# Ledger of designs, part 28: VHH binders against StAR-related lipid transfer protein 7, mitochondrial (STARD7)

Target 1, 216 residues: StAR-related lipid transfer protein 7, mitochondrial (STARD7), of Homo sapiens (Human) (q9nqz5r112to327)
Amino acid sequence: FQSSGVQHHPPEPKAQTEGNEDSEGKEQRWEMVMDKKHFKLWRRPITGTHLYQYRVFGTYTDVTPRQFFNVQLDTEYRKKWDALVIKLEVIERDVVSGSEVLHWVTHFPYPMYSRDYVYVRRYSVDQENNMMVLVSRAVEHPSVPESPEFVRVRSYESQMVIRPHKSFDENGFDYLLTYSDNPQTVFPRYCVSWMVSSGMPDFLEKLHMATLKAKN
Short names: E, the ipSAE of ESMFold2; O, the ipSAE of OpenDDE; V2, 0.75 times the mean of E and O plus 0.25 times the DockQ between their complexes.

## First folded at step 21 (VHH; framework vhh_5c3l_4)

Design q2 (from i3 with T28E; at its last read DockQ between E and O 0.88; V2 from the best seeds 0.84)
Fold by OpenDDE, last read:
Structure q2 (fold): chain B 216 residues (1-216), chain A 126 residues (1-126)
Amino acid sequence: as target 1 above (216 residues)
Amino acid sequence: QVQLQESGGGLVQPGGSLRLSCAASGFEFSDYHMSWVRQAPGKGLEVVSDISYSGGSTTYADSVKGRFTISRDNAKNTLYLQMNSLKPEDTAVYYCARDYSPEWDKWLRELGMDIRGPGTQVTVSS
């Protein structure tokens, strides 16, 4: 009667489920980088990149929301007031969605090459929520291949929300612009400074002036 | 800088009344739509009432319709909320807010811009 010794296999060590500490991705705080009379500019770093997202809050009291909104939709007029525009064309319009695909070529500060953007633009007027929204996002389009003449910006996002003080057709509104792009350059630290010091502020000022001019 | 300060909150019995006031400064009060929003314990922010910049138009949440009245005095830069027939479910912190929407409030808060006041506590209990 040979007593078969039941080899007690020691219990396999329970794999300590390392608690996925929810890296609550510390939402990087917005840093104010500019305070001007009509707008303030913030930036925050984009996680995993050397790039920044920008946000502008501004107020105008001398133009209507609709005027300000319409000027931004007028690509032909923009070519007149924005000297940095080399090319700005609507290449496709979708009648169903109301979206437009645009090809935008713009000057960059010397000695950087000009950049081109292909992006879809959408806009909406929301009467119920009392806002106008302009959204742009980079896309690829077969009719606009990359050119050796320009550096293609493949990552681009812009959103502007316009909030009337009174109504869409009365003077006074607040706006919030959120913007990010990857210009494919390791912008020397001084170029980041350019966007903050001149790029965005100058654009907004010119846009305001263009709106005022168009009103008359 | 936008400054809003609520007052008039307190403890009241069911069926009672309160009148909230909001003092506004740091902006052209008469140019903005104003709102009362509230946050009950364990709940999110809800819009209670809106009033147009001129005071000519008002809206109310269904839960307060017929009981609450929003008004404003642009000359005094003051927003009001008359609350009648108060119920226990009206217990909340009440905030005065400029041109309020949840998204707009959120975005501006992320930038350190507050468009609502610190709030006033309203407690309805027997």
Scores: ipSAE 0.872, ipTM 0.940, lowest interface PAE 0.5, mean pLDDT 91
Fold by ESMFold2, fold request of step 22:
Structure q2 (fold): chain B 216 residues (1-216), chain A 126 residues (1-126)
Amino acid sequence: as target 1 above (216 residues)
Amino acid sequence: QVQLQESGGGLVQPGGSLRLSCAASGFEFSDYHMSWVRQAPGKGLEVVSDISYSGGSTTYADSVKGRFTISRDNAKNTLYLQMNSLKPEDTAVYYCARDYSPEWDKWLRELGMDIRGPGTQVTVSS
């Protein structure tokens, strides 16, 4: 699960260094782009594209893993605390698999059109490996055709893993969020990466505060 | 920064004993489950034992149950593994790890984040 967050003007690009070339068919290494008190942010190029994949590692000690997990699944609550959400609806639920298809419409930096996502999500608790997992991926759904009002994001993947320090119902956990998308923007990869790093602190702070409030 | 340092490995005869220690720093040790993980020559990683954050719950691999005892001293930020009745099959590098999971360890190492120490060699021979 990602956020387009509050956007800031991108800085001028920095000169590239030796050793950052893309190899055909090989993964690139992760580069840290932000190191904050509660989270760290990395990026790596996606081979054959002008896009980055992102990874966030974060820690909280004042909310439980279950609270953090549940707040991210609660679409009605998300619309309350995330002012960037225009629309967030469950289109289809499969109680057998536990999969859900959602339509998410979010603000994008002015003057660009808002973006929309149609994605399937799955979530589970893996007690043997002491983790909770949320996975999302862009799909097509016949009940949600593209609209000229929005730019449809066709490539989107997200995985969040939450590992309790103690238990799922005691305060304290680490999480690892890995995500990528193609928001179909004219901006170069470094500008998009700057937008992600500028918006990520605000989104994570709002998510943390929302989790704290749900605790009471 | 998370730091884990193992010690107490060495060469020992079959049937002998060793006590491994792991000094932890850079995090609140008493908030985390801990693990001992080993890698025998030419093999993958095997979880030897886990201990809960308080020390109240422990688990052991079947291959070491009854011979090994995991413990922790939260006042000294130290994890221990008492290894008795050692066998040649116990020969491995032993790692102290913060709540080990194979995928979690892999993902964090890709980011340059270590949840295992550098390990200590245990050799059980003849």
Scores: ipSAE 0.787, ipTM 0.896, lowest interface PAE 0.7, mean pLDDT 86
ESMFold2, look of step 21: ipSAE 0.763; ipTM 0.886
ESMFold2 (binder alone), look of step 21: mean pLDDT 82; pTM 0.832
OpenDDE, look of step 21: ipSAE 0.778; ipTM 0.898
ESMFold2, fold request of step 22: ipSAE 0.765, 0.742; ipTM 0.887, 0.875
ESMFold2 (binder alone), fold request of step 22: mean pLDDT 82, 81, 81; pTM 0.828, 0.821, 0.815
OpenDDE, fold request of step 22: ipSAE 0.870, 0.868, 0.868; ipTM 0.939, 0.938, 0.938
ESMFold2, last read: ipSAE 0.000, 0.000, 0.778; ipTM 0.174, 0.172, 0.892
ESMFold2 (binder alone), last read: mean pLDDT 82, 82, 81; pTM 0.827, 0.825, 0.824
OpenDDE, last read: ipSAE 0.866, 0.872; ipTM 0.938, 0.939

Design q3 (from i3 with H33Q; at its last look DockQ between E and O 0.05; V2 from the best seeds 0.00; counts 0 for: pae E 13.2 > 2, placed apart)
Fold by OpenDDE, look of step 21:
Structure q3 (fold): chain B 216 residues (1-216), chain A 126 residues (1-126)
Amino acid sequence: as target 1 above (216 residues)
Amino acid sequence: QVQLQESGGGLVQPGGSLRLSCAASGFTFSDYQMSWVRQAPGKGLEVVSDISYSGGSTTYADSVKGRFTISRDNAKNTLYLQMNSLKPEDTAVYYCARDYSPEWDKWLRELGMDIRGPGTQVTVSS
């Protein structure tokens, strides 16, 4: 009477379905890189690139939103106060949308070559939401071919939102500037440092001073 | 740093009244538009009421118009919301916010900047 020992095969471990952790692209956190009296600067890496996006939050109490807004739209005035401008011209205007195509050539710190930008800009005043918006985006334009004299920046985006404290015509506002560009240079760590430390901050300070001067 | 602290929330019966207060610090209170926003369970943030920097202009959501009154005391850096004739639908966390818009709030939060308080719970229940 040979007792056939029924070897209970232990149940095969259920394959743990590796839950596809949806790589929800962890939106990289903003890193503060500068804290100044009138503004703070943050950066975050752009996923898949060696580039950074920048964001500036600032506050002024001695100029109006409208003044600050208008100075930024005035290309002729900018040529007077921004010494880095080599060329700044409106090359096309769309009457329907109010959009403008601009050609901007700017000095870069030595030994870097000057850069030129072709970009469309749009602006709006939203009274309902109590904000002014300035948006710029790089475009190609047939009338502005690349020049061997300048390095064409093909990727450029800028958005500024101005939020009045009181009104568009009373002193005091906050602004948020978000921008990114690809100056096509493997930015030596030095260049990144320059842009962070001197480029944008200096521009904003000059812009503020230009606004104050224009008010008088 | 902007600091906002709400108070005055609680449990109230339908038809009852509450008065919310918001203490503000860390900025020039008198220079900013202030808002009350609320978040009901399972819903997004909703603007309840706005008041201009001077208090001279006010706006209300249609759902609270005629029942709620926003006011401010700039000397005390305090925002108020008088809520009368409360309904179950008014049950929410109520936030005080400086110069509030959904987009602006989102952008600033991404930077670690808060323009609204931690909120106060208002529950309207029989």
Scores: ipSAE 0.583, ipTM 0.791, lowest interface PAE 0.9, mean pLDDT 89
Fold by ESMFold2, look of step 21:
Structure q3 (fold): chain B 216 residues (1-216), chain A 126 residues (1-126)
Amino acid sequence: as target 1 above (216 residues)
Amino acid sequence: QVQLQESGGGLVQPGGSLRLSCAASGFTFSDYQMSWVRQAPGKGLEVVSDISYSGGSTTYADSVKGRFTISRDNAKNTLYLQMNSLKPEDTAVYYCARDYSPEWDKWLRELGMDIRGPGTQVTVSS
């Protein structure tokens, strides 16, 4: 028989699942940090930092995927329902690639200064794979230099995939959001605590409500 | 404090049987879908079986279907896995998990497995 000397997997203090690997093949594990009616939130440490990558899985049955998709693209509407937004403007559009560059300025919790982001986004409806995709990534743009008024976030990525339960124009869908940034703070634990307690859940709940209001 | 404690593993011959148990505490057990997951030496996690919160619906990995049976006793806060006709490839550490995942994305299945316990070793060898 095989001996009891086979290395066992020791107990872990947190939930353990297969996660992404870094460029050297080392695994980091996802931890569930919130379990709400309409969404679940996980985080995974970013190696060598005190920061996290976040993932959200959510489900709605009272709005359509197209409404949810479109509300996220509407920058003027975002400014009406998201009180944290100071500025959100399209700087440049490229109709050939379908890319847009945006400047986003948002409040951060005291004592942190407001942050600004310059990012490119792309979005598409993939009929073959029955999904809608929104992706964003921080970039530099010569028309939006850094300002002493705000802290420029230089590392930011966001990806959302939306899958309808039926069609894009009938109620019901699931979505997966993957998000990370580096807010360049000396208070990384405070930022992480804020993101879990308020930042992400408040955004997602307000987005749902905004989608419901836009439905009518 | 959420706790999951696996037991019932051991060394068995090919073709043998084992019954794994998972004692749950610190949460309302009957509100959760539960899963068994395993990790073979040098491999990633594999979801072996799922059971709905009431016990009315079950699923199995193709590799174990017909040989393993998942069950639960909500009055005793206990999850079970009956393992029959064991094969050497079933050798792994077995964990129980609260299962939050939807079924359509492999990543979401793996991420939605809330493993808290130490696992129990199953070794199938001559």
Scores: ipSAE 0.000, ipTM 0.147, lowest interface PAE 13.2, mean pLDDT 80
ESMFold2 (binder alone), look of step 21: mean pLDDT 83; pTM 0.846

